# VH-VL binders against q92636r189to286, part 1

All scores and structures are predictions.

Target 1, 98 residues: q92636r189to286
Amino acid sequence: NISEKLHMECKAEMVTPLVTNPGHVCITDTNLYFQPLNGYPKPVVQITLQDVRRIYKRRHGLMPLGLEVFCTEDDLCSDIYLKFYEPQDRDDLYFYIA
Unless a header shows other numbers, all headers, positions and changes below count from the first letter of the chain; antibody chains aren't numbered by Kabat.
F, E and O are the ipSAE of ESMFold2-Fast, ESMFold2 and OpenDDE, as the mean of both directions, binder to target and target to binder. V2 is 0.75 times the mean of E and O plus 0.25 times the DockQ between their complexes.
Where letters were taken out, [cut] stands.

## First folded at step 1 (VH-VL; framework fv_tixagevimab)

Design t1
Fold by ESMFold2-Fast, scan of step 1:
Structure t1 (fold): chain C 98 residues (1-98), chain A 121 residues (1-121), chain B 109 residues (1-109)
Amino acid sequence: as target 1 above (98 residues)
Amino acid sequence: QMQLVQSGPEVKKPGTSVKVSCKASGFTFTSSAVQWVRQARGQRLEWIGWIVVGSGNTNYAQKFQERVTITRDMSTSTAYMELSSLRSEDTAVYYCAADYGDLWEGYFDYWGQGTMVTVSS
Amino acid sequence: EIVLTQSPGTLSLSPGERATLSCRASQSVSSSYLAWYQQKPGQAPRLLIYGASSRATGIPDRFSGSGSGTDFTLTISRLEPEDFAVYYCQQYGSSPPYTFGQGTKVEIK
């Protein structure tokens, strides 16, 4: 969506019970996007910020690199767990969502 | 139960450095983040920086980046804050504080007793 | 950076009365990113409330927090003698620096 204002973009991994997928996270004024790297079997994730119910900072291996995003139950949007390479990128993304 | 114990008061000359210690007990130090905050007489609390104990990663407020170094020693469960190039306006009580458990948000749930640092000629 | 302004500067009340303390932010703060602390003379601050409304462990239920956006309130429903102290609000957004208000002194009338 061309009218969206991009606030930040960084590298991150999407953590699932089966596999961790490297990719890029983008946040705009309206949406959060995760784009897996080419060749990974996961689709692009789009979460409307209006649908976010809870967000939690998490330690990943005792590092402040994790972020859990929970969506509203009624919208059936996907809950997502992101692991960042830099603590500041995780904290910046949390700021834009919260 | 859980406690942070800081080193005693310091009197320093301008241009010198000071190193304050903060010893943790009664909790798992390696899973904590330790933050440093100061308060000059009659002034608001001012955030200096933090260290994630497990990784050693630090983050400093812009105002202090050139002069502050935060470190830790996991074997002694002790965090340190060293402030160099001291000026009279650095006179304050310096506090260490630890973040809560596995949910690292940036609020301070355990505090040291404070260390008075006086900078005077 | 977000500037926090507390009001009133001093609140003079008697034991048993309700205290209402305000904290206003220069920019919108997620309600989950505001904490309240109590500080007595010669002591370190003590955490009372985090996430704007969650009471910290061991804190009596007479303390409650509320608010969102730029306007936050700490309420002490019935003041006890040990509650006369200075109270500070703090925002702890994801990016430091974390900033504190200038404090509200609750004193005996």
Scores: ipSAE 0.006, ipTM 0.546, lowest interface PAE 13.1, mean pLDDT 80

Design t2
Fold by ESMFold2-Fast, scan of step 1:
Structure t2 (fold): chain C 98 residues (1-98), chain A 123 residues (1-123), chain B 109 residues (1-109)
Amino acid sequence: as target 1 above (98 residues)
Amino acid sequence: QMQLVQSGPEVKKPGTSVKVSCKASGFTFTSSAVQWVRQARGQRLEWIGWIVVGSGNTNYAQKFQERVTITRDMSTSTAYMELSSLRSEDTAVYYCAAEEYDFWSGYPYFDYWGQGTMVTVSS
Amino acid sequence: EIVLTQSPGTLSLSPGERATLSCRASQSVSSSYLAWYQQKPGQAPRLLIYGASSRATGIPDRFSGSGSGTDFTLTISRLEPEDFAVYYCQQYGSSPPYTFGQGTKVEIK
């Protein structure tokens, strides 16, 4: 959307109980997006920032690389857990959401 | 009241092991991480190790790596630190501290500390 | 391992004076994971500041934290009698091990 302003884009993994799925995260002034990379069957995840109710910085393993995003009870909005490659990328994304 | 309560003081002989408990109440233990710190009389705070409660993942300071084991029991909301092969130099007050997250500030912090457990190693 | 060096080792001041305490890291520390604690004899450490500059619940506004990278400062703008204690900085964010500085003792002149 041409009216959306992109604030940040970085590489991250979406953590699931069975496997981590590499992809790209981007955040605009209105939405958070996660685009899975090749071969991942799940479609692009889009979360409207107005639907975010809680966000927690998590330790993934022993590194400060995790970010857990909780959203409202809605059929189109699901909680996600992201693992970043750089602590600064996780902290920057948190800044734009919180 | 949100708090961490540690087990009582211990007097141990050199070469034995001690296991100190840290029971959490009034906050979400399962999403927390717990660090263990010690302080000998009149000395600095010394970091021992850390456990991420949800995963059980641990990391220890190199000085303690061969002698320390940190565990937790999620059903009782309790973290444990066991130190083996005790020496007189291990005489100290041992503290646990639990990680909390503030949604608005965005930073993790250790606002909850146990009262401390005195461990005395003497023959 | 990141080493935190605090200075001065001892700061002798009178009530009403300003205290400035330094914590220097051997390598860059994310400010998100730098904290300051106060400890009085016989007591557990008390959290004062987290995230380098965020004041913990119940901590008076005379306490403030600042800094980034390798240089961090705790300031007490006007010392009260209850502020005479030992102060420690801690980092716990880059990667374990998490480390404490050696402490700065703020004592009455």
Scores: ipSAE 0.005, ipTM 0.582, lowest interface PAE 12.9, mean pLDDT 81

Design t3
Fold by ESMFold2-Fast, scan of step 1:
Structure t3 (fold): chain C 98 residues (1-98), chain A 122 residues (1-122), chain B 109 residues (1-109)
Amino acid sequence: as target 1 above (98 residues)
Amino acid sequence: QMQLVQSGPEVKKPGTSVKVSCKASGFTFTSSAVQWVRQARGQRLEWIGWIVVGSGNTNYAQKFQERVTITRDMSTSTAYMELSSLRSEDTAVYYCAAGSFNDLTGYYFDYWGQGTMVTVSS
Amino acid sequence: EIVLTQSPGTLSLSPGERATLSCRASQSVSSSYLAWYQQKPGQAPRLLIYGASSRATGIPDRFSGSGSGTDFTLTISRLEPEDFAVYYCQQYGSSPPYTFGQGTKVEIK
């Protein structure tokens, strides 16, 4: 029932030290969401775009596929590292956040 | 029982670099963050930067960005701070502090190392 | 960068008295991410309060924090002999550097 405009949706992986979690990333005009695929024990990640402090494009395995999102030190916002399958998807998401 | 143990004191010449270690024990290092702070004699605490151990993500104070590198080795539960191009004004006690993430409060840094005195003199 | 200004610079008090320490920020501190530390000579800082008002583990009830935005206060309700030390505030809000105040010395009268 949240009336947010969806700007894009694509496949991505959330990179953690022990495991890489495949899922879907969605960006609206107000929020960034990462939803793990069914069967993975990680919760849905929601980041309000106004809480994003820094965003860095990174290479993952020499390909321009990585995106680090640093949040404010707010209690509802966690730093994340996303690995995309396509450079264009990474760049499009960067456009909507930056 | 958590403990951070830092490397011993260093005496360095101007223009050289120093690398201070901070070894964690008694907690899950991979779920923590480590901040580095210094204090010159009679001065305030000065924030240098931090690392989120699990991701390797770092942030540095602008004053130090060109000269500082913070790293970690998860296999040895050790964080490092390397400061290059040392000047006399870098003479200070350097502290590491570690803490775990809490959903309501962010990171809070309960545990501090004993400090490492770095003296820069000709 | 957010500048933190602590006042007073020095408090001279007797055991049993209340200490009230101020920390003012030049800009609003996001999510009240403000910590208070105690430091004794020759020792590392000790975390007392985080998130402006949450007491760290093992910290006595006589320590309390309050405030939001730009104005923050640390209160020690009844000073014990071991409470005479320097106290620092630190903000860790939305943008580094995560700056410290200059400190308030609480000394025995």
Scores: ipSAE 0.000, ipTM 0.523, lowest interface PAE 18.6, mean pLDDT 79

Design t4
Fold by ESMFold2-Fast, scan of step 1:
Structure t4 (fold): chain C 98 residues (1-98), chain A 123 residues (1-123), chain B 109 residues (1-109)
Amino acid sequence: as target 1 above (98 residues)
Amino acid sequence: QMQLVQSGPEVKKPGTSVKVSCKASGFTFTSSAVQWVRQARGQRLEWIGWIVVGSGNTNYAQKFQERVTITRDMSTSTAYMELSSLRSEDTAVYYCAASLYDEWGTYYGMDVWGQGTMVTVSS
Amino acid sequence: EIVLTQSPGTLSLSPGERATLSCRASQSVSSSYLAWYQQKPGQAPRLLIYGASSRATGIPDRFSGSGSGTDFTLTISRLEPEDFAVYYCQQYGSSPPYTFGQGTKVEIK
């Protein structure tokens, strides 16, 4: 969408029960996107920021790299768990959404 | 190197339930997913369901969804398949199989199968 | 759910001949998530091919897999006596449910 302004993008992994998918996280003024890396047969995840109900910082292993994003109860999207490569990227995204 | 050992044969009456165990030996159980498959005599392989050991998340074939429950116990490295409301057409050999994935979702091309458990449903 | 249909149901061949087995999916399957299994009477299935074309550990090079989308093929370039068995395809994508084909029996002529 041309009306959306990109505020941040970084590398991250989407943690799912079966697999962890490497990709890119992009955040605009209205949406959070996760784009899987080329070659992975997963759709782009889109979450409208207005639909975010809760966000939690998590540790992944011993590092402060995790972020859980929970959608509203009436949302069609599922909750997501993101693992970042850099703690600063995780914190920047958290402070932007919070 | 991983081995799967299943529980012994079962003879059950129609309307009852059966619970088959699948014990893994080795250090990779928590990073595996276990699928359950059955085969009646002279018939095709039929996929029943799948459990991701680390998360406990399951998925079942629509045909079995109301009758099957797949669980695991990480402390004993054991997966279980329970099938309820047994019918004579449930008579089959039931297999468990483990697939290995790393934390990046990379499949290593390794698949380990249990020896099979014969379940006979008759009255 | 994705339905896998194998053909032919039975393939009658002699040792030394080439076997070609087909697996067709009701909707597109990522080639990364298609496997082939061999089953001999009284035994559990054995993984032959994963990711449509990658040979599993210990599998002879006479076995090869190919295909993409909805059409997949298992080829045995020169049948050995131990290769007479039933062969199954399976899709195991990251979006379950996972399904098997009905099998192709390769029998001695």
Scores: ipSAE 0.000, ipTM 0.516, lowest interface PAE 15.4, mean pLDDT 79

Design t5
Fold by ESMFold2-Fast, scan of step 1:
Structure t5 (fold): chain C 98 residues (1-98), chain A 122 residues (1-122), chain B 109 residues (1-109)
Amino acid sequence: as target 1 above (98 residues)
Amino acid sequence: QMQLVQSGPEVKKPGTSVKVSCKASGFTFTSSAVQWVRQARGQRLEWIGWIVVGSGNTNYAQKFQERVTITRDMSTSTAYMELSSLRSEDTAVYYCAAESITIFGVDYFDYWGQGTMVTVSS
Amino acid sequence: EIVLTQSPGTLSLSPGERATLSCRASQSVSSSYLAWYQQKPGQAPRLLIYGASSRATGIPDRFSGSGSGTDFTLTISRLEPEDFAVYYCQQYGSSPPYTFGQGTKVEIK
């Protein structure tokens, strides 16, 4: 049974080819989570930080608001693209993952 | 585990309002979101809306937006759903359900109240 | 809105048998946004599966979920007496309402 320490929480959107979902991004000592704001509030995406392989800061439009997170090839770990509302939130999250 | 206890059954006349309460005990209420759903006899569950307890932010199904208000009182760990302009079609069991949306002490289990029967009759 | 259709309406089985329950969406639903609930008479629903395949805390491993797109399945590998109940699927995408299926009743044969 594992308790986790929350390092950071902010609002962001998860970008997919078909839809963009607004939600909350949370990062702990061990995991990155994305939970939808407008949906039934469940952990939809969970990425164990040990499974993160690459992280890219991206522009979304003209602003430095994007973050792509790539994880292992395992079916249980999904790559995600996050769009933040504030550049500082994106940079803070990158700091905790990198 | 968290427990949710709802207020008792209500019998209301058409055109009036009903306010159902949902009192949380156990895990931290302030780190939860509370959703409301209803179920008429023999029918499917129907989503009404939810509230993020910490912020007070709400979201409502379009069908209910003009008539529903979801609130909470953090000091009493209680969420409320008020439905106005009642019609006979609003006769149903109303449920609250809570989930922790904070990551600290992660818990992936939903907690549901026992339900409140609301009967609307003339 | 997305309509979820469950089948069969009623499933009559004996303890120890496998139950397979279907949920079909009128439009494609990301597997990340599909949940399954169990409801017994006179009781509130209980979350079994979220994200199409993730078991909720405290749910026995005989319950499993699968599927993607428009076709989702809940499987109970060996029915226990306490598993006879009504089961609902729910989609919870970014746009409300978050619709439920009409339910499948699993009853003792």
Scores: ipSAE 0.005, ipTM 0.509, lowest interface PAE 12.1, mean pLDDT 77

